VHH binders against Iron-regulated protein A (irpA). Designs and how they scored, part 20

Target 1, 312 residues: Iron-regulated protein A (irpA), of Synechococcus elongatus (p12608)
Amino acid sequence: LITNQTIQGFVDQVVVPSYVSVAAGATQLEQALQTYQQAPTAANLEAARQAWRVARDRWEQTECFAFGPADSEGFDGAMDTWPIDRQGLKTAAAQPVEQREDSRKGFHAIEELLFAATEPTLSDRQHLVILATDLTKQAQGLVTRWQQASDQPAYRSVLLSAGSTDSAYPTLNAAGTEIVQGLVDSLSEVASEKIGGPLETQEPDRFESFVSRNTLSDLRNNWTGAWNVYRGQRSDGVAAGSLQQRLQQQHPVIAQQLDQQFATARQALWAIPEPIETNLASPRGKVAVLTAQTAIAAVSDTLERQVLPLVQ
Short names: E, the ipSAE of ESMFold2; O, the ipSAE of OpenDDE; V2, 0.75 times the mean of E and O plus 0.25 times the DockQ between their complexes.

## First folded at step 5 (VHH)

Design n7 (framework vhh_ozoralizumab_d1)
Fold by ESMFold2-Fast, scan of step 5:
Structure n7 (fold): chain B 312 residues (1-312), chain A 122 residues (1-122)
Amino acid sequence: as target 1 above (312 residues)
Amino acid sequence: EVQLVESGGGLVQPGGSLRLSCAASGFTFSSYAMYWVRQAPGKGLEWVSEISGSGGYTKYPDSVKGRFTISRDNAKNTLYLQMNSLRPEDTAVYYCARDEWYYGSEDYFDYRGQGTLVTVSS
């Protein structure tokens, strides 16, 4: 099922452009926070909050391929540890960010300082710039790790070497397994942890981006990222050599089922009343959230039970 | 309904290894991320590992990264923690958990087992 074009498209049309997009978003957030620090107006605060949401949304589209450098080299931990150490953040501004635990930096540390109060204090504004500078460094580092060789080969090259004699991926199917497993794990985590956790406890603050009320957007972007990987590109349409196209050619029944399940999950996620954090308080909201959980779990199940065996 | 039963703890020398097991029942095991958390004497709960429902993704804090390995056998509803290069500071009661700490509260989490004691002492 997996060809060299499948792997190349995955890396060059989805992964690298997504990380480049994250780095651009992080840079824009850093700039917005610098502007807000210099001129702490309501308009500049809203611009900074919007910039955080944009960067966060782009980051959430990458969760389905959090293998490799994102995991093994600590980028995911540095950028997106949750829950954060809220108490530690109060004194962390005096500590160089590179010496901090992951729970005192990244997207959710910025979220806490930017959204928890009606407006950040002077100390918070200074701290936000430090955190955003580090977030930008992490995001740019992740782009570099995928595109450029250093003391290690570019991860793009590692994946594209699949099937060669000394590759970390001994066959094309080994790379395909990594890609499909990423989809399975990401969507399973959305259904069982990101949605399932708050549903089980009935506590709105168990939603990951509760402080900013961005959780629904997180989940929608998790779906978008998985959909982009499946169809092999971020723009509309089905890319040549994509998992979707290959399934349509080799396993059309599975492809039709999966296409419908992705569509059903999208409809369910976009039907949830905003913000998702308020939905646990009403029967209508609970049904909408449960419907989305079930639909996303179905996509993950089909990928694991019917697609994953085709690449193992 | 949810029940988690840990085993495999004991006394071990510094530098030694130990493997913990957790038998899960009362829920669809493969649909949930699972966690190992520990509590050292006189301290709060500390997260030590996480594994996704399928087993394809794992997370570790820096304190145990490279030394501990979490794994699961979904056919047997069993979670494992392989602990290598053990240190005296790893001495704690280890708990298997489905839900980790609540947002903003490091003192609370839902659905954990009874715990298994690991003592690292020369």
Scores: ipSAE 0.000, ipTM 0.115, lowest interface PAE 21.2, mean pLDDT 87

Design n8 (framework vhh_nb_b201)
Fold by ESMFold2-Fast, scan of step 5:
Structure n8 (fold): chain B 312 residues (1-312), chain A 120 residues (1-120)
Amino acid sequence: as target 1 above (312 residues)
Amino acid sequence: QVQLQESGGGLVQAGGSLRLSCAASGFTFSDYAMGWYRQAPGKEREFVATITSGGYTYYADSVKGRFTISRDNAKNTVYLQMNSLKPEDTAVYYCAADSYWEYGDEYDYWGQGTQVTVSS
């Protein structure tokens, strides 16, 4: 099922461009926060908040391939630990950010200082610039780890060497397993934890981006990221050698089912009233959220039970 | 003014069929998801079926394979084709319209209901 073209497309058309987009978003957020610090107007605050949402949305599209350097070298922990240590964050400003626990930096530390109050204090504005500078460094570091050799091979090269004698991926299917498992794990977490957690507790503040009310956008971008990996590119259409194309050619019944389940999950996610946090208070909202949970779980289940065996 | 008007209910024998219709007015029908719910005496309102603005359908497990929901955007009407009816399908059937929630806009619309009675 998996070919060299499948792996190359995954890396060069999805993973690397996605991380480049995250780094650009983080840089724009850092610039917006520097502008806000210099001129703390309502317009500059809103611009900084929108820049955070853009960077967050781009990051959420990468969660389905959080293996390799993102996991093993701590980038995911440094950028996206949740829940944060709110009390520790208050005292962390005096500590170099590189030496902080992951719960005192990253997207949600920025979210807390930027969104929790009507407006950030002077101290918050100074701290936000420090946090955004670190987030930009982490995002650029991920791009570098995938594209450039240093004391370790570029991770792009590790995946592209699948099937070679000394590769970390001894077969093309081993790389395919990593890719499909990432989709399974990401979508399963969306259904069971990101949506399922708040549904179980009936507590709106259990939605991950509750402070900014960005959780629905997070979930929609988790779907978008998985859809991009499946199609083998971020632009419209189906890439040559993609999982979708290969399944359509070799397992058309599974492909048709999976295509429909992705479409059903998209419809359900886009039907949820914004912000998602208010949906626990109404029968309509609960049905919309449960419908999305079920549809996303169905995509994950098909990937795990029908696609994963084809690449093992 | 939003209005949802159900029709097509009635009395049928077990194993029979009925087609419910819901005529909608007062909103852009094609932008809304449309659904059917039912309520038996002394029980809470239960989901039956929904059809999204894009035409995707979802069914309660109890009716899957027996009921079919469809829509006609040109006529602003949603339908529920009910086949192989059972006495346990006896209820008042309600049409519902769900919009995508936009800034400052969150509404639920329900019809007045139509009675379906399935005799043994």
Scores: ipSAE 0.000, ipTM 0.117, lowest interface PAE 18.4, mean pLDDT 87

Design n9 (framework vhh_gocatamig_d2)
Fold by ESMFold2-Fast, scan of step 5:
Structure n9 (fold): chain B 312 residues (1-312), chain A 121 residues (1-121)
Amino acid sequence: as target 1 above (312 residues)
Amino acid sequence: EVQLVESGGGLVQPGGSLTLSCAASGFTFSDYALAWYRQAPGKKRELVAGITSGGSTVYMDSVKGRFTISRDNAKNSVYLQMNSLRAEDTAVYYCAADWYDSYGEESYDYWGQGTLVTVSS
């Protein structure tokens, strides 16, 4: 199922461009927060809030391939730990960000200071610039780890060397397993924790981006990221050597089922009234959220039970 | 009494621009999501663009990059800037308000009367 073209397309058409896009978004957010710090107008606050949403959306598209450096070198923890330590964050401004616990920095620390009040204080504005500068450094670092050799080989090279001597991926199927498992884990987390947690407790503040009311966008971008990996590219169409194309050629019944389940999950996610946080208050909203949970779980289940065995 | 009043519609040539405005009264504007829907003759209403109370925006695919929705809470108004207009954009445009954005028309609490946009030479 998995070929050298499948792995190369995954890395060069999806992973690396996605991380580059995240780094660009983080840089734009940092610039917007610097502008807001210098001129704290309502327009500059709104621009900073929109820049955070853009950067967050791009980051959420990478969750389905959070293996390798994102996990092993702590980038995911530094950028996207949740829940945040709200009390610790308020007193952490004097502590160098590099020495802070992950729960006192990253996307959700910025979210708290930027969105929790109608208007950030002067202290919040100063702290936001520090946090955004660190977020940009983390995002650029993740791009560098994938593209550039240092005392460690570039992670692009690690994946592309699948099946060769001394590779962390001893076979092409080992790399394929990593890719498919990432999809399974990401979509399972969306269904069981990101959606399932708030549904179980009936508490809207259990939605991860409750403070900014960005949770539905997070979930939609989790779907988009998984769809991009499956198709083998971020633009429209199906890439040569992609999982989707290979399944269409080798296992057309599974491909048809999976294509339909992805489409059903998309329709369900895009049918949820925004912001998702208000949906627990009504029977209609609860049904919409439950429908999306069920559809996403179905995609994850098919990937785990029918696709994963084809690459193991 | 709750009121949504649209303005800015009219006849415009293909490739032209138009700005629609919707002035709201009778409710706490900042608490509500606002949306622009449109309905062409013989078709069902469709969501064109939406903006939540938190500022998150949504656009239908065919208008992305051409239309921009914005809100001004101090003026209780929502706007739709329409650029590069096409014959296919001809429709009655409706302003709608709800606690949240939705793809279901039944989800919106308040609707305006509509303003006609005609794109033709």
Scores: ipSAE 0.000, ipTM 0.100, lowest interface PAE 21.7, mean pLDDT 88

## First folded at step 7 (VHH; framework vhh_8cml_1)

Design m1 (from n15 with D59Y; at its last look DockQ between E and O 0.04; V2 from the best seeds 0.00; counts 0 for: pae E 8.7 > 2, placed apart)
Fold by OpenDDE, look of step 7:
Structure m1 (fold): chain B 312 residues (1-312), chain A 124 residues (1-124)
Amino acid sequence: as target 1 above (312 residues)
Amino acid sequence: EVQLVESGGGLVQPGGSLRLSCAASGRTFSSYAMGWFRQAPGQEREFVALISRSGGSTYYSDSAKGRFTISRDNAKNTVYLQMNSLKPEDTGVYFCAAKRGYSYYPTSASYDYWGQGTQVTVSS
């Protein structure tokens, strides 16, 4: 099922471009927050908030492949730990960001300050710039680890060497397993935790991006990221050698089912009233959110039960 | 399905140390973030520590910070909790838990599999 072309497409058409996009978004956010720091106007605040949303959306498309450096070298934690330590964040403003716990930095730390009910103070604006600078550093670091060799080989080369002697992935299927497991896990997390937690307790503040009211965007971008990996590219269409194409060729029944389930999940996610945080308790909102949860879980289950065994 | 089995609990004096272990079944240990929780008598289960899939990231509760260290050996399918400077308030049943996904959630609801727990008693 998995070929060199599959891995190549995954890495070069999805993972690396996605992280590059994240780094670019982080850079733009940093610039916006610098601008806001220098000129704290309502317009500049809104521009910074928009920049955060853009950067966040791009990041959420990467959740299904947060293995490798994102995990092993702490980039994911530094960028996207949730929930944040709100008290610690307030008291640690003077602490070098590189020394902070993951719960006191990253996207959600920026979110807490940037989307507060009251306008950021001078201190907050300064803190935001520090946080954004670190976020950019982390994002760029992640790109570098994928693209460039240092004391360790570029992770791109690690995956592309799958099946070779001394490879971290002894077979192509090993690499395939990593890819499919990432899809399974990320979508399961979306269904069971990101949606499931708040839905179960009916507590909107359990949504990950509750402060910014950006949770629904996060969820949609989680789907988009998974869909990109499945298709082997970020643009419209199906990449040659992609998981989707290979399944279509070798297991058309599974492919058809999965394609339909992805579509159903997409439809359900985009049918949720905006924002999800304020609609969770409404009859319409509850049904829509449950429908989306069920649909996303179905995708994950199919991947886990029918696709994963094909690559293990 | 992942089965988790805790060990290493026992009775210790205040200021003492314990090392807990949690052995996981299956071949997919490295696919799970691992966490430790504890439950004192009459109290709700509370978060203690978590570690990412590869061990590259860790997170601790305020009570655990500076005293406890979570680690893992993926080759052995085992996660550890080194507990130093133990206090009577650390007494409780300690649970190992496994979490799918990449996000870092210190909430119990985020974890998919749980062990049966091991008793830790800190008393003079």
Scores: ipSAE 0.030, ipTM 0.532, lowest interface PAE 5.4, mean pLDDT 92
Fold by ESMFold2, look of step 7:
Formats: sequence, C-alpha cells, structure tokens
Structure m1 (fold): chain B 312 residues (1-312), chain A 124 residues (1-124)
Amino acid sequence: as target 1 above (312 residues)
Amino acid sequence: EVQLVESGGGLVQPGGSLRLSCAASGRTFSSYAMGWFRQAPGQEREFVALISRSGGSTYYSDSAKGRFTISRDNAKNTVYLQMNSLKPEDTGVYFCAAKRGYSYYPTSASYDYWGQGTQVTVSS
C-alpha cells in the first residue's frame, strides 16, 4: 500500500507546507501583539485575537503528524501544552521563556492572557509579546528540523529513506504505520477526549480552547488536517500516490467506506453551532455534538481496524 | 508530573509467564501513551510494546509479537504487560514509560516519564 511516492507526497505536499503555514501564522500573531502593545486600542486587541485564531487554525491542522521532531524535540510541548499553570504564568514574566516549563508558554498561555479578561493589562501586553516571539521561534525551528540537516538529518530525509538499512523506518510499511497511526490517534483523541471529556462531565471548561471559545474551530481543523493527510495534499482533489489513491486502487471497498465516513464526519462537525462551549446547554447542541463524536470515531475505527493492518 | 511504579517481575522458568503492572500517579493517566522497554545487562534499552492513549492501538517488537500482550485500564491508572512463553533472552529490567504527543514510533527518547524498572529473570 505505501510507496516512496506516498511518503514524498505526505512530506512535501502536506507536512512541510503545513508547518511553513504555522510559522507564517505565528509571525503574524507576533506582529499583531507588538502593534497591540504599542497602541492598545480595541481594534488592535481584536486584530491580535484574530491573528491567534488564524495561527491556531494552522497549528491544529498538524495534529495528526505531530510525531518526530514535534514530539521528541519538545516543539509540541513548548507550543501546545494544556492545561496551563495559570498561577505560575502570572509570576513567570521574570523567567527567560526558554527556561520555563511548557505549562507557562505556547498557544494556551497566549490564549489565557489574550482572551481571559475583557482587556489584557499593561503587564499582560508585555508578556504576550515575549510569548509570541517564542512561539514564532518554535514554529520556525520545527520547519527547520523538517527541511534542514544539521547535527541531525532533516526529518524529511528520515522519512524519505524509509526502507533503507539505516533508516528509522526500516520498511515502507514502518513509515506507513506512523502515518496511519497519526490519523487514528488524532481522530480518536478528537472523539474521545476533546469532545467526549466535556460532553461526559458537562463541564464546558474541559474544552481545550474554552478561554477563547475556539474549540470548534480546533476540531474542524483537526478533521481538515486528517483529510489532507489521507488525500496527500492540502488542495481539492486526490494526490497521486496518496493513501486515498492507493486504497482506492488496492482496497476499493475500504476506500469507499472511509471516503463516506470522512464526509459524514465533516457534515456532522460543521453542523455544530458555534461556540461549542456554550451549546452543551442546548438539547439541539448536545445532539449535534454527539452526532459529530460518533461520526469522527467511525473514521478512526475504520483506519485502525481495516487500514492499519494493511501497513503492518 | 506522572510517577510510574512497576511490579510483577521475578524469577521464572523457560516457557512460563509473568504479568507486569505499572501503576501511575499524578496527572491524568489517560492523556499518555504507554510503553514497555527492557534492558539486558550491558545492552541498550530496547522497545517491547506500546499502547495508545485510548488503548485502541498496540505495537510490539518482533521478539514480543505473539507472546506478549500490552493492555491498560485507564480507570485504575495502570498499564500491564502479559508475558507468555518466556525465554532466557527475555531476561532484563523492564521499564514502563509514558509520553504525551502523537508519535508512536518506538524511540526511547520520546518518552517523558520512566519507572524505576522491575527485574525479570528467565532461567532454569
């Protein structure tokens, strides 16, 4: 099922462009926060909040391939740790950001200072720029780790060497397992933890981006990221050599089922009224959330039970 | 922070079985993928088994596949390794490990928390 073209397309058409897009979003957020610090108007606050949402959207599309450097070299931890240490964040301004625990930096630390109060304080505005500068550095570093060799090979090269004797991926199927497992775990987490946790406890503050009311966008972007990996590209259509195309050629019944399950999950997820955090109180909102949970779980289940064995 | 404590090791004859447990305390256990590693004297730690956060996916080394079963009980904050048909080459210290993130390729460097280990000895 997995070919060199599959892996190259995954890296070059999905992963690397996605991380480049995240770095661009982080840069735009940093610039918006610098402007807000210098001129703390309501318009500049709203622009900074919107820039956070854009950067967050882009980041959330990378969740199903947050393996390799994102995981092992601490980029995911530095950028996306949740929950944050709210009390420690208040006192952390004196710490160099590169020395802080992950619970005191990244997207959710910025989210807390930017969204939790009606308006950030002067100290918050100064702190936000520090946090955004670090977020930009981390996002750029992640791009570099995928594209550039240094004392370690570029991760692009690690994946493209799959099947060679000295590769971290000794077979093409080992790389395929990583790709499919990333899809399974991302979508399973969406259904079981990101939706399931708040739904089971009926506690809206269990939604990951509750503070900004951005959780529904996060979930929709998680779906989009998984869809892009499955199709092998970020634009419409199906990339040559993609997982989707290979399944259509070799296992058309599974591919048809999976294509339909992705579509059903999208429809259900986009039918949830915004914001998801307040719609748990509504009977219609609860039904919409349950429907999306079930549909996303079905995608993950098919990937795990029927696709994953094909790459092992 | 998560603390991991392994138990269930011991001396066993070839062909026997052992069930290892790893009890977790601290942060929410269900947020972590869990792995078992082992280290024979004078050798590097090697991957044995991995289980996803939900328990829906498992991975095994070639030497463990078919003989060992990893499982987890998120309500009890515990991960298990059922080891059957034990061989002398299974002898070593077995470590439980936990990680956050979505990488499931088994590298020991990607795990955030490690237990102290439990000795498994397979000899007649």
Scores: ipSAE 0.011, ipTM 0.414, lowest interface PAE 8.7, mean pLDDT 87
ESMFold2 (binder alone), look of step 7: mean pLDDT 82; pTM 0.839

Design m2 (from n15 with R27F S103K; at its last look DockQ between E and O 0.73; V2 from the best seeds 0.00; counts 0 for: pae E 4.6 > 2)
Fold by ESMFold2, look of step 7:
Structure m2 (fold): chain B 312 residues (1-312), chain A 124 residues (1-124)
Amino acid sequence: as target 1 above (312 residues)
Amino acid sequence: EVQLVESGGGLVQPGGSLRLSCAASGFTFSSYAMGWFRQAPGQEREFVALISRSGGSTDYSDSAKGRFTISRDNAKNTVYLQMNSLKPEDTGVYFCAAKRGYKYYPTSASYDYWGQGTQVTVSS
């Protein structure tokens, strides 16, 4: 099922462009926060908040391929740890960012200082620039680890060498397993944790981006990232050699089921009214959220039960 | 059948150290983030520490920071908790837990598999 073209498309059409896009978003956020610090107008605050949402959107599309350096070298932890240590964040200004616990930096630390109050304080504005500079360095570091060799090979090269005896992926199917497992894990996490946690506990602040009211966007971007991996490209259409195309050719019943399940999950997820956090307050809203949860879980289940065995 | 089996608990003096181990079987260990939780009698189970799939990221509760270290050995399917500078308030049953995926969470509701626990008693 998995070919060299499948792996190359995954890396070159989805993963690397996505991480480059994240780094560009982080840079724009840093610049917007520098501008806001220097000229703290309402317009500059809104521009900084919007830049955070853009960078967050781009980051959330990378969830289903957060293996390799994102995990093993701590980039995901440094950029995306949640919950944050709110009290420790308030006292952290003297602490060098590179020495901080992950719960005192990254997207959600920036989110807290930027969105929790109607207007950030002077000290918040200074702290935000420090946090955004670190976020940019982490995002750029992740790009570097995928694209450039150092004392370790570029991770692009690790995946493109799949099928050689010296690779971390000694067969094409080993790389395929990582790709499919990433889809399974991301979508199951959306269903069971990101939606399921708040729904079970009935605590709206259990939604990951409650502070900015960005959780529904996060979930929609998680779906989009998975959809892009499945199709083998970030633009409309289906890439040659993609998982979707290969499944259609070799296992068309499974492919048709998955295509329908992705579409149903999208429909359900986009039908949830913004912000998702208020949907816990009404039975109708809870039904919309439950419907999306169930539809997303179905995609993950089909990938795990029917597709994953095809690459193992 | 999935199993998580904790060991290394026991009785220790305040200021002492223990190393807990959790041996995993019945699932692909390297695909799971791992956590340690503890429960004192009559209290809710509380988060202690977590570690990502590869061990590249860790996090700790406020009470564990600076005293406890979580680690894992994927070749041995084992996660560890090194507990230093132990205090009477650390007394409780310590549970190992596993969560599938790339992200990790410090709440007990997020974990798919649980061990039976090992007792840690810090005598005062």
Scores: ipSAE 0.239, ipTM 0.635, lowest interface PAE 4.6, mean pLDDT 90
Fold by OpenDDE, look of step 7:
Structure m2 (fold): chain B 312 residues (1-312), chain A 124 residues (1-124)
Amino acid sequence: as target 1 above (312 residues)
Amino acid sequence: EVQLVESGGGLVQPGGSLRLSCAASGFTFSSYAMGWFRQAPGQEREFVALISRSGGSTDYSDSAKGRFTISRDNAKNTVYLQMNSLKPEDTGVYFCAAKRGYKYYPTSASYDYWGQGTQVTVSS
């Protein structure tokens, strides 16, 4: 099922471009927050908030492949730990960001300050710039780790060498397993935790991006990220050698089912009233959210039960 | 069958040390973040420490920070909690937990699997 072309497409058409996009978004956010720091106008605040949303959306498309350096070198934790330590964040302004716990930095730390009910103070604006600078550093570091060799080989090379004698992935299927497991796990988490937690307790503040009211965007971008990996590219269409194409060729019944399930999940996610945080308690909102949860879980389940065994 | 089995608990004097182990089976260990929680008598279960899938990231509660160290050996499907400078307040049942996925949730994550717990008693 998995070929060199599959891995190549995954790495060069999805993973690396996605992280590059994240780094670019982080940079823009940093610039916006610098601007806001220098000129704290309502317009600049809104511009910074929009920049955060853009950067966040791009990041959420990467959650299905947070294996490798994102995990092993702590980039994911530094960028996207949730929940944040709100109390610690307030007192940590003077602490070098590189020394902070992951719960006191990253996207959600920025979110906490940037989307607060009251406008950021001078201190907050300064803190935001520090946080954004670190976020950019982390994002760029992640890109570098994938693209460039240092003390360790570029992780791109690690995956592309799958099946080679000294590879961390002894077979193509090993690499395939990594890819499919990432899809399974990320979508399962979306269904069971990101949606499931708040839905179960009916507590909207359990949504990950509750402060910014950006949770629904996050969820939609989680789907988008998974869909990109499945298709082997970020642009419209199906990449040659992608998981989707290979399934269509070798297991058309599974492919058809999965394609339909992805579509159903998409439809359900985009049918949720905006924002999800304020609609969770409404009858319409509850049904919509449950429908989305069920649909996403179904995608994950099919991947886990029918696709994963094909690559193991 | 999924299993998490804690060991290494016991009675220790204040200032002493313990090393807890949690042996995992029945699931792909390397695909899960692992955590330690504890529950004192009459209290709710509380977060102690978390380690990411590869071990590249860790997080601790305020009470554990500087005294406890979480680690893991994926080859052995085991997560560890080294506890130093133990205090009477550390007394409780310590639970190992597994969380599926990449997301890094230090305190309020939904964990998929739990161990039965091991008793830690710190007393003079």
Scores: ipSAE 0.460, ipTM 0.765, lowest interface PAE 1.5, mean pLDDT 94
ESMFold2 (binder alone), look of step 7: mean pLDDT 84; pTM 0.852

